# VH-VL binders against Nonsense-mediated mRNA decay protein 2 (upf2), part 1

All scores and structures are predictions.

Target 1, 242 residues: Nonsense-mediated mRNA decay protein 2 (upf2), of Schizosaccharomyces pombe (o13824r41to282)
Amino acid sequence: LKKNTAFMKRCKSSLTSENYDSFIKEIKTLSLKKFIPEITAAIVEGMMKCKATKDILSSVKIVWALNLRFSTAFTGPMLANLYCALYPNPGYSLCHESYFELKQNENEVSEKDRSSHLLKVRPLLRFLIEFWLNGVVGTPEDFVSYLPSTDSNDKKFRKPWFEEQNLKKPLVVLLFNDLMDTRFGFLLLPVLTSLVRTFSCELFTTEDFEDKETLELVNRLNPVVWRTYLRKSLNSYVDKLE
Unless a header shows other numbers, all headers, positions and changes below count from the first letter of the chain; antibody chains aren't numbered by Kabat.
F, E and O stand for the ipSAE by ESMFold2-Fast, ESMFold2 and OpenDDE, each averaged over both directions (binder to target, target to binder). V2 = 0.75 x the mean of E and O + 0.25 x the DockQ between their complexes.
Where letters were taken out, [cut] stands.
Atom coordinates printed by the task and the answers are left out, and those that the model quotes come from them; centres of patches stay.

## First folded at step 1 (VH-VL)

Design f01 (framework fv_felzartamab)
Fold by ESMFold2-Fast, scan of step 1:
Structure f01 (fold): chain C 242 residues (1-242), chain A 119 residues (1-119), chain B 107 residues (1-107)
Amino acid sequence: as target 1 above (242 residues)
Amino acid sequence: QVQLVESGGGLVQPGGSLRLSCAASGFTFSDYAMNWVRQAPGKGLEWVSGISGSGDSTYYADSVKGRFTISRDNSKNTLYLQMNSLRAEDTAVYYCAKDLYEGWYFDLWGQGTLVTVSS
Amino acid sequence: DIELTQPPSVSVAPGQTARISCSGDKLGDKYVYWYQQKPGQAPVLVIYEDSKRPSGIPERFSGSNSGNTATLTISGTQAEDEADYYCQAWDSSTAYVFGGGTKLTVL
C-alpha cells in the first residue's frame, strides 16, 4: 500500500524521462489492480505538467506499459479523463471564448488567462496525437462509454466528438478541426505550429517517400486519405492567416 | 525535381544595392515559408530573412533590418531579396531555404549565390 | 536569447563513433535540427526534431536532446561523413539560431 501510494504521487508530479526505469519496474512488480481509477486520474494530472518532448515520449511508453498490463480497464478511463481535462466545457471548441466559464463580475476571460490555460493543455494535445499514432486510441467510440454520466437532460453539456456522425471518425481529424477553427481568430496558432512541426511526416506529408519501409510505416499509421485531408485543412488555415 | 536555384549574386561596392532571386520547382511554392540564410567565407550559417507562404508576414535579422527587403511572387514560384546599403560584413554566400512555416527547420536548400561587397 | 555552443572540431578514426555536442540554456525544451555541409556545397538536413532522420540519411546518424545539451551521434563513422556540422534551434526573440559549427575529421 505504501508503495502504491508513492507510485500514484509520482504519476501526478514526476512523469519525467529520469524516472522511466523506476516506473516500468513498478508497473511490473506492484499490485496496482485495485487502484486503476486513481492511477488514470493521476497520470492525466502528470501529463499536464510535461513540457519537454523527452518527458512526453517517456510518458507515452509508460502509458503503453499500463495498457499492456491492464488493457481496457486502464486505457478507456484514462482517455476519458484526458478528454475531460482537455475539454472542461465540452460543448465549445478550444478556439471559442466560451471554452472557459466566467466568474461572477467578469465580462470576459482575459487573453492572458486563456493563453496560460492553453499552455497547460498543450502537452495533452500532443499525448492524444501520440496515443492515436501508437494505436492506443482510434476513434471517440473507443472511450465514449467511460465518460462521466451527465444524467441531466441538460442541454448545457454537449459531446460534439461523441455525436453519432463523429463516433467513427479518426480522433486526430476531430482534434485538428477544433485547432484549425478560425471563426474566433488565430488564438491557437503557436500550439498548432508546434504540433504540425512535430508530426509533419506522420500527419501532413502527401509526397512519395524514397524509402519503401518509411512509406509503408506512414501508410499504416495514417493512410494517405487522412494525410491529404489534414494537409488541405492546414493549407486553408495558412491561407486565412494572410 | 524538387529544387531551389539562386541567382543575382556578384561584386558590389559598399553602399551599393543588389537583388537576389530564387526559383523554386517541384513543390507547391505558396504552401511554404521561404528564407534566406547566409554564410561568410570560412564562417558559420546566419539566418537573414523569412517570408510566410502568402507573403503577408516578413521577418529580418537585426543586422539587416531597414536595409534588406524579402518578397515573393507565388505566380512565378520565385523568392527575392532586395539588398540596399551593402556593407563589407554582408559578403557571404546567400542560400535560399524552404521551411513549412517560420520557426521550423530548413528541409531544402539551394546551391547558393556569392555576394562580394568590396571596393 | 539563446546561444548555441558547439566544439570547433572533433576527430575520429574510421569505424568509431563520433559525438558532436550543441549546448544552450534549456535547450532540451526546444527542438534541435542538424545540418551537414561539405566544402563548396549547400547544407543538408541530417536530423530534425531532436532525433528524427529524413529519408535518405544513413541509419548511423542519430540525435538526442536533454537538459542543456543536444548531441549528434554518428556510429561506425565513414570517410564520407567528414564535413562541418551545424545545430539549429528556434527562439521567439531571435528566430533561427545556429551553432558555430563543428568540423568533423575522419582519420
Scores: ipSAE 0.000, ipTM 0.384, lowest interface PAE 20.1, mean pLDDT 80

Design f02 (framework fv_felzartamab)
Fold by ESMFold2-Fast, scan of step 1:
Structure f02 (fold): chain C 242 residues (1-242), chain A 120 residues (1-120), chain B 107 residues (1-107)
Amino acid sequence: as target 1 above (242 residues)
Amino acid sequence: QVQLVESGGGLVQPGGSLRLSCAASGFTFSSYEMNWVRQAPGKGLEWVSGISSSGSTIYYADSVKGRFTISRDNSKNTLYLQMNSLRAEDTAVYYCARDYGEYLDAFDIWGQGTLVTVSS
Amino acid sequence: DIELTQPPSVSVAPGQTARISCSGDALPKQYVYWYQQKPGQAPVLVIYKDSERPSGIPERFSGSNSGNTATLTISGTQAEDEADYYCQSADSSGTYVFGGGTKLTVL
């Protein structure tokens, strides 16, 4: 139907807080099951265009509604698509110099290329962390089967998307390990600073909370063992920055 | 195959100088922070110096500040340690070690070491 | 300046659990790494980031870091595990520090 085509177009170009009520109504009423692959691609493209926090948070709720209705038929493929947008080449860090050279095909990384990279990765990282916090994704195991296969005969520098030992680790821990990679300086510092400020309680606080209900919620979302791990990673990053 | 091979060690008198080299192969040298770690005969490991992948950030142990200079030449895949004003307590096997960024502060690949002896 | 303290020696019988401690004031806020060194050889990384194992390191090796003490645990210790073990961490100035080392003897 024309309505389904219009819905997909809106996912791709109009994923804003002003359209939230319209999206929720359409998710509940339209016959979308046959179009899930197209919706998955469209919404990831729309997410990459989100700038304002209000639009990002609105989009998280829209994805949550799609998750509730279509579950693994939508969620796994969507997460895989989003992760591939963030990591276009398996085995390479976001901070790896080859990431820029492979993408830009240049001998040096310009300030323009770095600024472009920051603008591109910021919303992708924010969405993955938000999805982790609200239970849309827990570990790479939730979506690894939907990632494109890598040929075992690929270049010797390529690695599988995830090492077996990392499949059951919290996705956010793996993302921050990469964000705090200082091999190429402090390229992602603006993104890291923003994420630390936004998620300090959920990701980096190791002390007891005054409110027991808040402590219980935070412990359920991210246990103290991983908050301690992330806090130590952050301390190491700050120490190198000094 | 990933390898680090040190050279330049030898016998030197107190107050003398030596330059150590570390030749890297089998990996993208320019992508890794590199370090020098030493070990006096029958003693423990002591970190000496580290240098970022680009060479722009450099760290030294307090015991060698002002006397040692770490540098790298990414075009030659080689790490260097210029040691000046050598003292008897600098006698050690000097290891070249790669800092694997995913480990943040770990040394995952080590060379075989080169012996520096400072004596009269 | 950061200081990491290890016991100079630990002895275990084959098949028993060996525990090597590493204590320091910075350890609650910093990662700990562990290295195995056999006579005449370069050190080998056995544990990184407090508790992770590199590829190729036997599952019997594990690590933890709580309070002011990090611990390397070798379950079902084998004769081939006899070696010197060093802990390592970073200080606030971006420099690295090693513990004094522990000689593990497997009787």
Scores: ipSAE 0.000, ipTM 0.400, lowest interface PAE 19.7, mean pLDDT 81

Design f03 (framework fv_felzartamab)
Fold by ESMFold2-Fast, scan of step 1:
Structure f03 (fold): chain C 242 residues (1-242), chain A 123 residues (1-123), chain B 107 residues (1-107)
Amino acid sequence: as target 1 above (242 residues)
Amino acid sequence: QVQLVESGGGLVQPGGSLRLSCAASGFTFDDYAMNWVRQAPGKGLEWVSGISWDSGSIYYADSVKGRFTISRDNSKNTLYLQMNSLRAEDTAVYYCAKEPYYDILTGYYFDYWGQGTLVTVSS
Amino acid sequence: DIELTQPPSVSVAPGQTARISCSGDNIGSKYVYWYQQKPGQAPVLVIYDDSDRPSGIPERFSGSNSGNTATLTISGTQAEDEADYYCQSYDSSLSYVFGGGTKLTVL
């Protein structure tokens, strides 16, 4: 029991590359089945604290090991918790004003608020993309049943987490379309640029893609298109100033 | 271990040109924004120019706009600063400085600096 | 747009607390970064994101930032802390701005 409690604490606070071998050994040897809900919550909390690339890659491998051992009992709930951390308000985009906690009469997002938001969103998006690339998640259908209900009469908003037609679409396409089409998408341009740089070969090789949405996304994220989007966003901003 | 080594500094006459280079090692150069920061003898630090990992975003201080051009060659792990129409007030030690994030817009600061190279503009 | 003002010099006895201010219009809404520069050497980052320390920087260095003033605090100041200190932030034009620098003298 003591060993299982220590394992959960390490998931929450110590998802580091230095602890990788210990995590793998414990996943294989400890009786963790009864603690999967607690482990699921703890590891997502730990993932939100991972900033260094080596720790992120180590955490992806740890999640993969848990996926191999416990399959959908772990993976679905874990993905749901991670997605909720990225999208706390169902039906709203990543750049929605609620992320910036705007006060009455505050009409602009400060550079500090933008920087804080980008630092929080970047690692969460990276984990979801890594899990998509590794086959841990394919589509929203893989975890939508584990997301909190949006149908309650006690809640002001009744928006679903995903529209029905999007449940079987690749998750990464939905994430990037949200970034590209959102009103405040320009606030996440550095995040998108960083992710494209990191995953360009995996995401944007056209030879093996037959999905029209993925091919359209590849065309939209071409550097020429990205620079055009930046220019268009700047012109829109200038027009609003005048 | 991150290392940045500047070169190309020297004496140049007013109106002349000079090209600075910064050789980077110990990190994945093409994942990070790079900057030039200068310091006139006995004076403070002044940011000169910045460039994103892919050269898609380039920024200049007003004092050098139209005269200086920042560029990078990711295949050679090298940052450049082409300085044209040099003035006496451009005399300074020029530092190569790295941002901690993949894109210039997310870092806003410099985690590693080179040793600097002296540029003297004098007749 | 933004101008950062630092005192040109601060003097402190060994073991005492040194405080270096960096003043700018609404600087508390932006992140502030601090660099240490010793004679003939390149600057070294000592504080980032207002108050965070890079690995290898002694715990006696701390930072704060609110309203119109950011402060670098060095508790139990040591002789080796004698240096020039620069604050740095950014403006809406996506450019970086440095304070004028503060010479810390430990005597």
Scores: ipSAE 0.000, ipTM 0.412, lowest interface PAE 17.9, mean pLDDT 76

Design f06 (framework fv_felzartamab)
Fold by ESMFold2-Fast, scan of step 1:
Structure f06 (fold): chain C 242 residues (1-242), chain A 120 residues (1-120), chain B 107 residues (1-107)
Amino acid sequence: as target 1 above (242 residues)
Amino acid sequence: QVQLVESGGGLVQPGGSLRLSCAASGFTFSDYYMNWVRQAPGKGLEWVSGISGSGSYTYYADSVKGRFTISRDNSKNTLYLQMNSLRAEDTAVYYCARGLDYYEGAFDIWGQGTLVTVSS
Amino acid sequence: DIELTQPPSVSVAPGQTARISCSGDALPKQYVYWYQQKPGQAPVLVIYEDSKRPSGIPERFSGSNSGNTATLTISGTQAEDEADYYCQSYDSSNYWVFGGGTKLTVL
């Protein structure tokens, strides 16, 4: 009981590379099955605080260990919690004025409020791409059934990702199209550029992306200047993955 | 048979407002991205606005941002365009068009259009 | 801020092949759609996803998209093909973008 409570607290506050070995030991030895709902929420809170690349990569491995032990009981609900943290107002783009509950001007969101939101969004976007790359998630279909408000009347508040045509599309393609929303595209450009630079090798390969939708996305995200950095981005990514 | 029928067009003065409607039939309206496309007299096609099947996402051309509002009522199978602060350059035939979605859109079904004239 | 460039007019004799071009830097990597519009009528989709023809569109209509230029080809052009033709593609900044249109005249 005491150890289980300490484990959940560490998921919220101490999701670091230094603690990796102790997390793996505890996942294998502690009786966590009854606490999975709390753990799914706690680990997403920890992800929002996880800013260093080394801590993000060790956290991906921790999530994978939980996936291996608890399978569908953990992974779907965790991805649903991650989505809800990323999109608190799931009907709107990440920086749309109606995305935010409180506003300082009638129909505007302050730059301070947008900056605060982006600080939380950045690590979550990276986790989502890492989970996609290592097979924890493929498409919206993998977690849509675990989202709150699955009732048909509530579907009006859902993103296009959950419409029938999009349920089997690669999650990262849908995500990047949302990030490229023209209303806030310039504000999100540093985040988008950083993600593309970090994952340029994975995102630019067409081995598993023969459909034209993915090629269209790659072309839009691949200004001529970024091609010159492909090798650098790949080497940097490989170094961080060990 | 799949059909889109526009209504609500007419003559308005500059600075005025007008609301267009598009009645859909013959398909599951809530499954489709819907669009408004306009055509000024003797000119080409211009996309104006789009809305997702759920109504959760809306998109606008720069020329109409802040003035026009797209909406839909899936229980009535109806698409709307609220046009405020109208200008002479908004004079056009307004078409309702069905798209597949935001990412894969083809405007495969079009209404007959409704004429909006902004003149003093 | 992507622009799609079409010739303003193309003239052909009946039975001749008409070719209408649509040029833009993004076109090799983007889907192109083609619409036919006759006077006083709504546009009709004639080609989708570069080269696919909707049911009910005559086989003489075909499309291609290569080297920054998409082409709508009408083989054995008939008098009833006389119309304005518009290309369309997607842009992340402007969403849906139409070309300026091409008036096809069948002499």
Scores: ipSAE 0.000, ipTM 0.398, lowest interface PAE 18.5, mean pLDDT 76

Design f07 (framework fv_felzartamab)
Fold by ESMFold2-Fast, scan of step 1:
Structure f07 (fold): chain C 242 residues (1-242), chain A 120 residues (1-120), chain B 107 residues (1-107)
Amino acid sequence: as target 1 above (242 residues)
Amino acid sequence: QVQLVESGGGLVQPGGSLRLSCAASGFTFSSYGMNWVRQAPGKGLEWVSGISGSGGYTYYADSVKGRFTISRDNSKNTLYLQMNSLRAEDTAVYYCARVRYSDLWYFDLWGQGTLVTVSS
Amino acid sequence: DIELTQPPSVSVAPGQTARISCSGDKLGDKYVYWYQQKPGQAPVLVIYKDSERPSGIPERFSGSNSGNTATLTISGTQAEDEADYYCQSADYSGTYVFGGGTKLTVL
């Protein structure tokens, strides 16, 4: 169908706040059930192109609308696709140099390549954090079954996507543990700084808010135990910057 | 012409220090992990230390951990091994060796080695 | 810290097949690499990823790896193949382990 094909194309190229009303109307009216796998891939591709906060927040609402209509049949695969875009190889951290090697064979890793990598991971991390805060995802257990099998023709290097003890941990905690892994230097400091600034209240503040309504919302989205953990991890990271 | 050339070896007393260098040419140095592998006289090969292309990640054999420090200067295409608290058992020819980035766990290019002798 | 065990020496007549073993616990689950070293020279990679040959290495060199044992095979062994041979493997922690080496004598 031409309308469905046009919808997919717009998901890939025009996932912007200006198009929000159009997307919501189409999600409600088009016969999309047969095309959920294609929509899932298209949305993730579109998310990778989002730069502005308004476009990211709009996309989160569009994903929520798709989740309301198609439930876990869309959300699990979508989260798995997003996670794979962020982690193309399950054996490597976001900071590992092998991430660049997988994209270049014997080519010089330039500052331009590093800058391009930062631009790609920033929106993907932002999306996963927004989805976690809005309850679209809680832990890796919510989408691990939709990730590609690590059982492949590569018989030697078989790392699981998640270790057993991490399957029930909050996804955001795992993401920040990786971002703050200083064994690989401070490559993602600009990304970490941006995320800390954006989510300081929801993720890193342990003190009481004067506005009780705001405090109740923050506690519902991210319990104080994880805010305390993340704050402590951030303090340790900052200490290592000295 | 792709090559690695080690230097800095020599005679040193037990407890002393020595700094080895390895000059790389003919390839994009920063795109490759680098390693030090040693061989005691009449003995086999022993891996000593490794460093990632950017220098952000380092590895050490348990026998040298805390005494040796691997580093690199990508602007000079040079790999270094700072050896402190040297022992007689550290006597060996030290080779620098390249891995095709950190994920490939084999050495496709070797230098000719530099001899380190730790004795009185 | 997986230990790799090689026989200290192997002898073959010219033109015969030499087989050098490298044994380690569950070694077949890891990649194995082989190096040739002649007296006074640096090692030269002859086999990588169990069975692949670098360009310039004669096709008489081959490798295999299954179970607990990897094997370097030199078919139609030549006098110039006389050397020490080392197997090597690695783990996810970034550590490398070499076998003790095998002296190949072509009689």
Scores: ipSAE 0.000, ipTM 0.403, lowest interface PAE 15.3, mean pLDDT 80

Design f08 (framework fv_felzartamab)
Fold by ESMFold2-Fast, scan of step 1:
Structure f08 (fold): chain C 242 residues (1-242), chain A 117 residues (1-117), chain B 107 residues (1-107)
Amino acid sequence: as target 1 above (242 residues)
Amino acid sequence: QVQLVESGGGLVQPGGSLRLSCAASGFTFSDYAMNWVRQAPGKGLEWVSGISWSGGSTYYADSVKGRFTISRDNSKNTLYLQMNSLRAEDTAVYYCATDFYGYFDLWGQGTLVTVSS
Amino acid sequence: DIELTQPPSVSVAPGQTARISCSGDNIGSKSVYWYQQKPGQAPVLVIYDDSDRPSGIPERFSGSNSGNTATLTISGTQAEDEADYYCQVWDSSYDHVFGGGTKLTVL
């Protein structure tokens, strides 16, 4: 039990590549089933603290190992926790929950508050794309049942990912639509630029992939039409910036 | 090539019934919600009905609730609108439309329904 | 249920700017979509999410949405832009509301 407590603490505070071997060994050997809710919350908190590429890639492998051992019992709640960190209730915006009023009250939200929120959101966005590319998640339907109940009568917000017409859409398409949302200006441009640089080959090109494994993962939800859509949407967004 | 083709429109007497079809091609029909939108002669667009990707959820404008039934057959890539107890005010061109990219970006050419009075 | 009000008609000379309004209670908190419809044809999406253009739609089309009014703007209006224009919002996840439409005449 003491080892289980130490494991959860490391998920929250020490989700680093240096601890990778220890995490993998413990996932295989420790009795973690009763601690899955605490582990899912701790891992998402740890993800927010990952900034080095090696730590992010290590953490993706740790999540994959937990998925292999516990399947949807871990992955569903983990994705729900990740989504809730990106989209606080009842807000829909990736910028900040108070940004729904920015069209009328931009001066009331400080640059420091915006920068703080974006800093927390950036690693989570990268993890979500990595999880999509690696088959941990495909569409909103994979984790909608694990979300807390929401106030569906609040018509202040745009339609969410979990409306019936969006449930089968590739998660990455919904995500990039939100990143290119110009309702609040170009507040997410630095985040979008960073993600495009990281994932341009996988998400935005129509060129053949030489790595069969990468091609199969990218194509698992028939992404030819979605990659064309994302490329066209990105080009339109860039044209607006000019 | 991505397209929607409506059929089944025609002349019908008040109180009669008519069934519209919309054939989809060039995309994975079962992945998208589908809608019917109508336009009375010389009038504007009016949303009529919607159906989820699976067919498990259906939605109707108040003006057609209890009279119209939307359905789909994903194995045939076809959307249907069963129209019962037709009224003169239901006279319109009926379009099927999908929210392919999260909005009504794919529309059929429409089929005319005339309810004589 | 939100109700969307558009002017029935707008007239502009070629090369001038056309502005078509769409008014609704707190419409600025909702996403607005704009459709162009020419006689005998199906509607074509020209603006989505308040201000975004689909690929293939000319740069002269732009949109805005704030407070109680959304606006479709066509700069340097061309003869081929003569059409009916409709605004649309999602009033709930399940209800789609269209404006009454505006006939744009280019003379």
Scores: ipSAE 0.000, ipTM 0.412, lowest interface PAE 16.4, mean pLDDT 78

Design f10 (framework fv_felzartamab)
Fold by ESMFold2-Fast, scan of step 1:
Structure f10 (fold): chain C 242 residues (1-242), chain A 122 residues (1-122), chain B 107 residues (1-107)
Amino acid sequence: as target 1 above (242 residues)
Amino acid sequence: QVQLVESGGGLVQPGGSLRLSCAASGFTFSSYAMNWVRQAPGKGLEWVSGISDSGGSTYYADSVKGRFTISRDNSKNTLYLQMNSLRAEDTAVYYCARGPYDYVWGSYFDYWGQGTLVTVSS
Amino acid sequence: DIELTQPPSVSVAPGQTARISCSGDKLGDKYVYWYQQKPGQAPVLVIYQDSKRPSGIPERFSGSNSGNTATLTISGTQAEDEADYYCQAWDSSIAVVFGGGTKLTVL
């Protein structure tokens, strides 16, 4: 009991590379099946607090271990919670000004609130791309059933989270298309640049990996057709920058 | 450069049919909701119909429901409006208009075509 | 459903501030958009989401929206601003509603 409570507390506060071995041991040894909903919420909260690359990569491995042990009971709800953190307003892109909600008696979103939200967006996008590259998620179809129902309001127009045509598209394609939306300026260019630098090998280049397992995984989970599509989209975006 | 070019307007008798087309260029057509907005001679703007980026959702003004059909062909970057059972009060310039970038069909219209005139007269 | 009411005409001298109102029940709870239309031309978006300007629209154009009334304000009005102006809102019935339009005359 106490060990399970301590595990959940660490998921919320201590998703660090230094704790990786401890997490893997506990995932293998603790009786966690009855606590999967609580663990799902706790780990998403912990992931939102990860900033350093080493801690993000450690968290990806921990999520992968939970996915291997508990499969869709953990993974679907986890992805839905993570996606909702990135997209709190269904039907609007990250570049749309309606992405943010105004507080009572506020006329516009403050620059501080906007900057803080953009800093949050960067690690959340990285987690979703890492999960896509590792096969934790392929398309919106994998988690759409776990997303909350949408409602219509006069000020906030909401539709289903995804149009039917997009349910079977690779999630990473949808994310990068949103990052390259130029209608509101190049608002997410720093985020796009960071992600391209981090994932250029996996997303845009064809290289032989010396580790056979890694090569087989990359070729299976990141097909050449999607690398080509992303490369073309990025080239079009660069052309718009002039 | 975003361009929307309407065609297919003309003179038609009451009860007749016309099909309007809107050729889009300069943007990823399949990523935007599209709309038809009309304006009767000397009168104001009236929204007619809207369609989602995929074509899976369509919306109509009450005045045209059951008579008009909006559709799109994303492979041809073309929006259509099939107008059946035309009435004198359908006489207007019909504008093709782009909704905002996202899958929400129509918060506002950032780009408009030049319009095509439809005259319904005996 | 909401109906948007605009004055049919507004007249100002060059350099004066023009104010065009758009009224509707609980309009402040909805986003309002403004379009400029010159004779024989398609409408042009001049204000979106109550108060924001598209790229290329002069900074003399501004908007506000509270309670039951949205207002388009043109500071230091110029001859080229003479046009018809339409407000627009999204209705909860998934319908777009336009105001009747206001003809702005500049001297």
Scores: ipSAE 0.000, ipTM 0.396, lowest interface PAE 18.2, mean pLDDT 78

